# Designs tried in a protein design chat: VHH binders against Putative glutamate--cysteine ligase 2. Part 46

Target 1, 372 residues: Putative glutamate--cysteine ligase 2, of Gloeobacter violaceus (q7ni89)
Amino acid sequence: MTIPFQSSTAPTLGVEMELQIIDPATGNLTPRGPELVTFCEEHPEVGLVVKPELVQATIEINTGICKDVAQVERDLTTQLTLLRSVCRERGVSFLSAGTHPFARWRERRYTQTPRYRALVDKHVWTARRMQIYGLHVHVGMPDGDTAIQVINQITQYAPMLLALSANSPFWEGDDTGLDSCRTKVFENLSSAGLPFRFENWEGYENLINVLLETGSIGSQREIWWDIRPHSDFGTIEVRICDATRTLAEVLALTALVQCLAVYFRRLYENGEEIRLLHPGIIRENKWRACRWGLEGELIDPLTLKGVPTRKLIEQTVGEMQSLAAELGCSAYLAAIPAILASGNGATRQRRIYSQSRSLVAVVADLEAGLAT
Short names: E, the ipSAE of ESMFold2; O, the ipSAE of OpenDDE; V2, 0.75 times the mean of E and O plus 0.25 times the DockQ between their complexes.

## First folded at step 24 (VHH; framework vhh_7pa5_2)

Design h5 (from h2 with Y103W W108F; at its last read DockQ between E and O 0.01; V2 from the best seeds 0.00; counts 0 for: pae E 20.4 > 2, grease 24.5 > 24.2, placed apart)
Fold by ESMFold2, look of step 24:
Structure h5 (fold): chain B 372 residues (1-372), chain A 123 residues (1-123)
Amino acid sequence: as target 1 above (372 residues)
Amino acid sequence: QVQLVESGGGMVQPGGSLRLSCAASGFTFDSYYMSWVRRAPGKGPEWVSTISYGGDWTEYASSVKGRFTISRDNAKNTLYLQMNSLKPEDTALYYCAKGRQYWTDSGFSLDVWGQGTQVTVSS
């Protein structure tokens, strides 16, 4: 069968933020997500649109289709402002991080839709550990062949996106030693992890058709690769990032993703091919980013030598400056040097914990990250 | 505005030596890899050499390895290419380029390049 790709000729943006609903008195997760979803569905005049997630203490907010990062900022600012008001009236709060520092997954309640029931029935133990939260960025693509080529290229940058966004050092009260333990929890799902490399859209279609015909998946939505095509929206979807602490970080990562996507799209459209890293090297870089975040080294795709992760990111951002100016996102991309200087969210969480010896204090600090 | 200005080219006999320089401005020079790329008459661009931001790592195309040496002086914002044992095949316009250079069938990426300096090796 054919899988039609709905064209998006402009490099439009869509951003999804997964948020944790907490009890402000304890800092623990509270299963009030469905209540918020129901309220918003019954009151469309409020203008807040939230989507349910697997864990009842989780909600997702989304932008509309945005032409640039400035529109993403306006959409998310509006939604977060409304969410703060609705949550305050109900005695709850929310935060953004890749995991909750101390909440236990066995205490969580799951959303009872047919889709989520099928997920839990199939994945059992691994699905029940899905107390994890990401940042997802869509970029519009003109067709499937272009989407596949851009995915092949951007996958080499997934480790630096992870290093910048890592914000999940704690799991159920323990320091995991990782900057992003979310990454390891997510990889327990059979259909997660780095995408496979395809020659073109037909190659992708062939795999998906086999998985559908064998009942291995019920739809393309069950493909949870770190970067995947989204044929219904006509986009690529970058899913590698942890949920970051602040909106500024969300916008910086969105800007970088848009720049990379447009950069590689133009190379493809100009008939240029860029040699790709061996998939094993990309996997090693993803591990390095997961383990050490910004503090380690990544294997430089050009030289095949270890290079400090911060320096590789600085060089990549520098290479995107002209394109960022053209796309109108220079101001958002300019936040990345500050992330490099101060550290990612995992660095911040560990610093707060070392000073306070309290994971409740870490949660309070995360909560403050979306206050503005 | 990023600016890269190459100098030091000229005409030499086979077996001779030249030292190319590239003066850089408009960016934080010591935070970037730098590269040399060359274009022979009637041919596409060819990567020659790359050096890391601190100068502690270098790499060369196999055609020049052992004969060319890339270096940089971060205090002067200057990139160098020492070319020894020159051959007629080294005749080309030599460009200084900001950053790492990708290899493609149709040439290099859209990175910033200088205007180039001509090197001619002829008996």
Scores: ipSAE 0.000, ipTM 0.163, lowest interface PAE 17.5, mean pLDDT 85
Fold by OpenDDE, look of step 24:
Order: structure tokens, then sequence, then C-alpha cells
Structure h5 (fold): chain B 372 residues (1-372), chain A 123 residues (1-123)
């Protein structure tokens, strides 16, 4: 069976933010997501759409189809403002991070729709622990073949994106030693991890068809690769990033993803023969990014030697400057040097904890990230 | 503002040598790979060489390997290209570029280029 790819001729953007709903009194997760979803549905005049997630303490907000990062900013700013009001009226708050610092997965409530019930039934323990939150960035692609080629190329940059975005050092009150424990929790899913390399869209279709026919998946939505095609939207979806503390970080990462996507699209369209990093090296780099974030080393795809992660990212961002200018996202990309200088979200969380010795203080700091 | 200024080009006979220099400013020089790219008349850009942050790693296009040597002085924010055994086919405008080239030899992956310095190899 053919899987049609909805064509997006422009590198349009769509951004999904998974947000944590918290009780301001305790700082803990509270299963108030369904209430928010219902409220928004019953009050369309508010102009806010909130989507449910597996865990009831989670909601998702999504942009529309945006032509550039500036539109993403406007869209998300509006939504976050509205969400803030809605939450305030209900005595809840929200924050953005890859994990909650001290919430226990055993205490989570799950969405009870047939879809999510089926998901939990299928994946059982691996799904029950999925109190994780990611940033998803969509970039429009003209066709499936292009999407596959771009995914093959951009995957080698996934570790850098992870290192930049890593914002999940704590799990159930414990410092995991990882900058992104979200990554390791996610990898427990059978269909999670780095994407497979395909020669073309047909190769992808063949795999998906087998998985569908065998009942391995009910839809493409159950493919939870770090980067995946989204045929219905006509996009590639970059899912590797932890949910970041601030909107500025979201926009910076969105800008970088857009630049990378457009860059590799152009190479493909120009018929360039592009070198591909060995998947084993990408896997290793993903681990390094997960473990050490910006403070470790990655294997340089050019030299195949270990180099400081921070330098490699700086170099990559530098190489995207001209394209960023063309795409109108230079100002957003410009936030990355500051992240490199100050550290990623994990570094910040640990710093707050080291100073306060309070995970509640960490939550408060995270909450402040989207308050302004 | 990032600036790259090439110098050292000129006219030389086949078999001759030239040393190109590139003065870099407006960025942390030792935090970036640097490259040389050239463009011959009527042709697209051709990657020539790349050097790592500290100069511990270098790579060359097959067409210049063994003849050209890329180096850098980070204290002076300067990139060099020693060109020996020059051939007429080396005639091109040579650009200093900020960044790495490793996907193709087209130079497409390189972002910031200087104005270039002309190298002409002719008898």
Amino acid sequence: as target 1 above (372 residues)
Amino acid sequence: QVQLVESGGGMVQPGGSLRLSCAASGFTFDSYYMSWVRRAPGKGPEWVSTISYGGDWTEYASSVKGRFTISRDNAKNTLYLQMNSLKPEDTALYYCAKGRQYWTDSGFSLDVWGQGTQVTVSS
C-alpha cells in the first residue's frame, strides 16, 4: 500500500510543546489536563486549543502552520498567554521540562480514551513510565523522497539538538547523572530511538506496511523515532529535544532545525552526493549528548575524533548563519551561543538544586521560564 | 562582524609556489574549522582544504593533495595555504571560508567567504 506524502513546498513550521500541569501549592504534577482540554472545547471563544496526552498531568499545545520562526513565536506567545489565564483561574500552573524533578510515575493518572488505553495495554510498563515531555518541530517537505533524504542527514545532528535541549536530569527525586533522562525513558518504547536509514520513500513505505499488516502498529503515529516523517502533514518531525524551560529556547531550536532541514533539502535537490555518518557513531553521540549534554565530547562527523560538544555545536550554528539570515531566523538562532555559555536546562536545574537543596525550588525556577 | 580577507595571490609559472593568507576577525577564530575554496572561471566553487580548530587535522581535495598545505596561526587569527608545484588548472579565485567542508567538494557547506585572492598559473 502506498503512503501518500502531503506536499509542503515551503519549509513551513509546526511546533508542539508538551507541558506539565502542576499544583502551585506543592509543585507536583496534578492530573488536571483533561479539565483544561474540556474547558477549551466548551469555550471556543477563548481561542485556545489544548490536546490531551497519555498522562493526565500533561497537555500539548500546537502551532498552526507557520511560514517562519517569527510566526511560531507569535502563535506560541498567544497560546501560552491564554493558557496562563485559563490555568490561573483553575488554581493550576504549568512548566516545560523533559521530566518533572520529583513526581513519581506510579502516581500518574492516564488518559482513558480507547486509543490511550490500547497504548497502555500494548506497551504496559514501558508506557506507564512515560511521564516525559518533549519538543516537536515540524518542517515542511515537498515529497516523501526528500523527507527521507533530509531525515537521513539531519539525524547526525540529533545529538547536538539533544545536548542543547537536555532538560531532564532528575527522575523521581533522584539525580540520574544524565542531562536527559527523558531520552532513556523514551527508549524503553519498542519503536523509539534514532530513525532507520532509508534509501527512499518506498523503502519507508515498505517497512511501515509490514508493521501495519502485522499489527505491530495501528498507525504511523506509533512510530516514535527521534526524527520521523509525517506524511499527513507533509513534514519531517524532529522529536529528539527535551521540553525546554523557555520559549526563547524553543524558538532557537526551531530555528536551528529549520536551517538544518532546508540546508539538507537543498543539497539533495542539487543532486549533491552527501556523506552519511555511520549509525553506530550517531548512536554513540546520542548517548554522549544524553549523558553529558554540553559538557562532554561528541565524535566529529568530519574528523571522526572526539571534540568538545560545545565547539561542535558552535561550529554548526556558525555554518547556518547565512541560511538563517535568508530564512529570517537569525535573531532566534542567536540565542544558542548564550545557551552554550551558560549551560543547558539540566545544568541549570542542577545549579538551582545545588544552591537551594530543594527540588521544589527547581520546579519554581522551571515554572518561571514560561511565566514571562 | 565576521571578516575574512585573503592575500598572497598572483601570477606564477607552472611548477611555482605561492602562499596565501587569510586574516580573520569578528569571531573566535580557534573555535572554528577553516577552509579554502576556489572558483575557476566558468566553473563552480571547488573545495580545496579544511583545517581543524587547532590544526591537528587537515584534509585536502584530491586535486591538490601532496602539493598544498593548509595551516593556521590562532594567535594571529590567520589561515594559510602553501601552494607548491602549481599547475595551470590551479588558476582560480581562492576564498578563505569559515567552516567545514565534508559533504561534497562543491563548497556548499561553507558559510562565510572572503573577497578572494586571484591565483593565476601560466607560462
Scores: ipSAE 0.583, ipTM 0.832, lowest interface PAE 1.1, mean pLDDT 93
ESMFold2 (binder alone), look of step 24: mean pLDDT 79; pTM 0.794
ESMFold2, fold request of step 25: ipSAE 0.000, 0.000, 0.000; ipTM 0.149, 0.116, 0.157
ESMFold2 (binder alone), fold request of step 25: mean pLDDT 79, 80, 80; pTM 0.799, 0.803, 0.803
OpenDDE, fold request of step 25: ipSAE 0.436, 0.428, 0.370; ipTM 0.778, 0.776, 0.751
ESMFold2, last read: ipSAE 0.000, 0.000, 0.000; ipTM 0.137, 0.190, 0.153
ESMFold2 (binder alone), last read: mean pLDDT 79, 80, 80; pTM 0.799, 0.799, 0.800
OpenDDE, last read: ipSAE 0.455, 0.541, 0.386; ipTM 0.787, 0.818, 0.760

Design h6 (from h2 with Q101K; at its last look DockQ between E and O 0.01; V2 from the best seeds 0.00; counts 0 for: pae E 9.8 > 2, placed apart)
Fold by OpenDDE, look of step 24:
Structure h6 (fold): chain B 372 residues (1-372), chain A 123 residues (1-123)
Amino acid sequence: as target 1 above (372 residues)
Amino acid sequence: QVQLVESGGGMVQPGGSLRLSCAASGFTFDSYYMSWVRRAPGKGPEWVSTISYGGDWTEYASSVKGRFTISRDNAKNTLYLQMNSLKPEDTALYYCAKGRKYYTDSGWSLDVWGQGTQVTVSS
């Protein structure tokens, strides 16, 4: 079976934000997602679309197809503003982070659609723990072969993206020691993790067909790689990032992902020599990013030596300056140096906790991230 | 402000040698790969060489491999290019650049370039 890839000639963007719905009185997750979804459906005049997720305390907002990061900003700003109003009227709030600092997965309610019931039935305990929240960035690709080549290349940068975005140090009230415990929770899914390498789109199709035919998956949507092709959208989807506290961080990461995607696309289109880092090294780097975030070292894909994570990210961002200018996303990319200087979300959460000794205070700080 | 100032260019005969220097300021020098790029008259920019943070890794264009040597002194914030066995086709304006090469619609590019130093190889 052939899997058609929708074509995007421009590096268009789509961004998905998974958001936490919280009770302002307690700071805890509240299963009010379905209510929000229903409200938006029943009131199209509001102009807000909210999607349900597995956990009812989660909602997803998505941009349309955006031509640049500025359009992403406008789109998300509008949606977040509307969402804020809708939530306020219902006595709930929302925030963005890879995990909730103290919510217990055993207390979560699950969406009861046939799809999600089937998912929970199939994955059982591994699905029940999935109270995690990610940032998903889509970049348009012209065809499946290009998408595969770009994914093969951009995967080596996934650890850096994770280090930048890591915003999940706490799990059920405990400091996990990880900057992104979301990563480890997510890896419990059988189809999660770093993407496999393919020679071309046909190679990808062959795998997907086997998985479909054997009932391993019901659709490509059940492939939960850190980076995956999205054939229906005609995009690559970068899923490695934790949900970040602020919109500025979302936009900075979106800009970086766009630059990387365009860069590797151009390399492929021009027949440049492509060097692929060994998957074992990428795996190690993902762990290092997960564990230490910006404070550790990654293996330099060129020198194969340990290098401070901040240096690699700084280098990468620096290398993308001209391309960012071309794409019109320089201003958004410019937020990354500040993140490098102050630390990632995990660092911030831990700082707040160390000062306040309150995870509720951490939640309050996170909530404030999208309030402005 | 990021500044890159190239020096050491000049006129030499074929087979001669030159050593280019680039003084870097306004950024953390040892946090970046550095590169040399050149532009010959009437031609687009051509990537020449790149060196890693500490100098443990280097890469060269095929056209200069074996003849040119890139190096750096991080204590001095200086990048070097030793050019041996120079050929007329090496005649170009040579630029020091921050970072590795990346592809643009205009060809390979880099983040920040200096003003360049002229190298002329002629009999």
Scores: ipSAE 0.031, ipTM 0.548, lowest interface PAE 3.1, mean pLDDT 92
Fold by ESMFold2, look of step 24:
Structure h6 (fold): chain B 372 residues (1-372), chain A 123 residues (1-123)
Amino acid sequence: as target 1 above (372 residues)
Amino acid sequence: QVQLVESGGGMVQPGGSLRLSCAASGFTFDSYYMSWVRRAPGKGPEWVSTISYGGDWTEYASSVKGRFTISRDNAKNTLYLQMNSLKPEDTALYYCAKGRKYYTDSGWSLDVWGQGTQVTVSS
């Protein structure tokens, strides 16, 4: 069976932000997501478009298909402004983080559509713990073979993207010791984690067909790898990042992903070959990013030695400067040095907690990240 | 009250041209992407083209690329579709729509539609 890949010759962007709906009085999750979705569907004149998720306290905001990061910024700014207004009128608020600092997953209500009931029936305990929130970036690709080659290369950079975006140090009121506990919760699902390396699109098709024929998945959309192809959209989708605190961080990561995708696409189109790390080394780097965020070391693909994570990120961003200028995203990429200097969201959350001894204060600070 | 009113349809011979217009009211026109969708006899809706807020970005279905041009005049709250080199398979009811394509698990969606204007291409 073939899986046609819809072509997108330009490196277009789509960005998805998963957001937590909270009760401002308590800071806890509130199952008001379906209410917001219904309101927006019934009032199209408002112009706010939100998607439901498995957990009723979760919504998703999307951009349209954008040519560059500036258009992503315009779409997200518009949607966040509208969401802020709609939420205020209803006495709720929202925030962006990889997990909620103290909400308990056993207390959550789940969306009762046939799709989500099937998901919970299949994954049981692991699905019920999916109180996690990510940032997803689509980049347009011309065909499946190119998409696979770019995925193979970008997967080596997933640990850097995770280290920059890590924003989930707390789980149910406890400091997990990880910068991104979301990553470990997500990996409990059978079809999550780092993608497998394929030689070409046919290799991907062969695996997907076996999984479909055996009933292991109902559709390609049940593949939740950290980076995956999207044949219907003609894109690759980078899913490794935690939901970050601020829009500036979203835009910086989007810029870096677009630059990497275009860079490796051009190398492939020009017949240039670049060395791939062993998958076991990439897995180790993902763990290092999950555990230590920006404060650790990653194994450098050039030297095969441990190098400070911040230093590798600086080198990568430096290599992308000319391409960022060409793509019109230099200003957004320029925010990464500030992230390196101040730390990721996990560092910030821990700092607020150490000063206040209050996870409610951590939630308030997260909420402030999108209040402007 | 959101209103979209299409005009400019008619009978045209193969190879001919038409220009469709869509007058928009009841919303802030320059805050939305706009699209054209068509419905051929006996078929479901088919997306034709989309244009961004300021007109800087456009996209076309593969069946119309190089022949159709979408544009907008935000001062007049009007969306246009210039249709050149028309073929019999372009025969359809053409709708103006408020909205755009999204990357979603559910696929493509559009917000609000007009009444449509009929385009018939026959010899």
Scores: ipSAE 0.006, ipTM 0.399, lowest interface PAE 9.8, mean pLDDT 87
ESMFold2 (binder alone), look of step 24: mean pLDDT 80; pTM 0.812

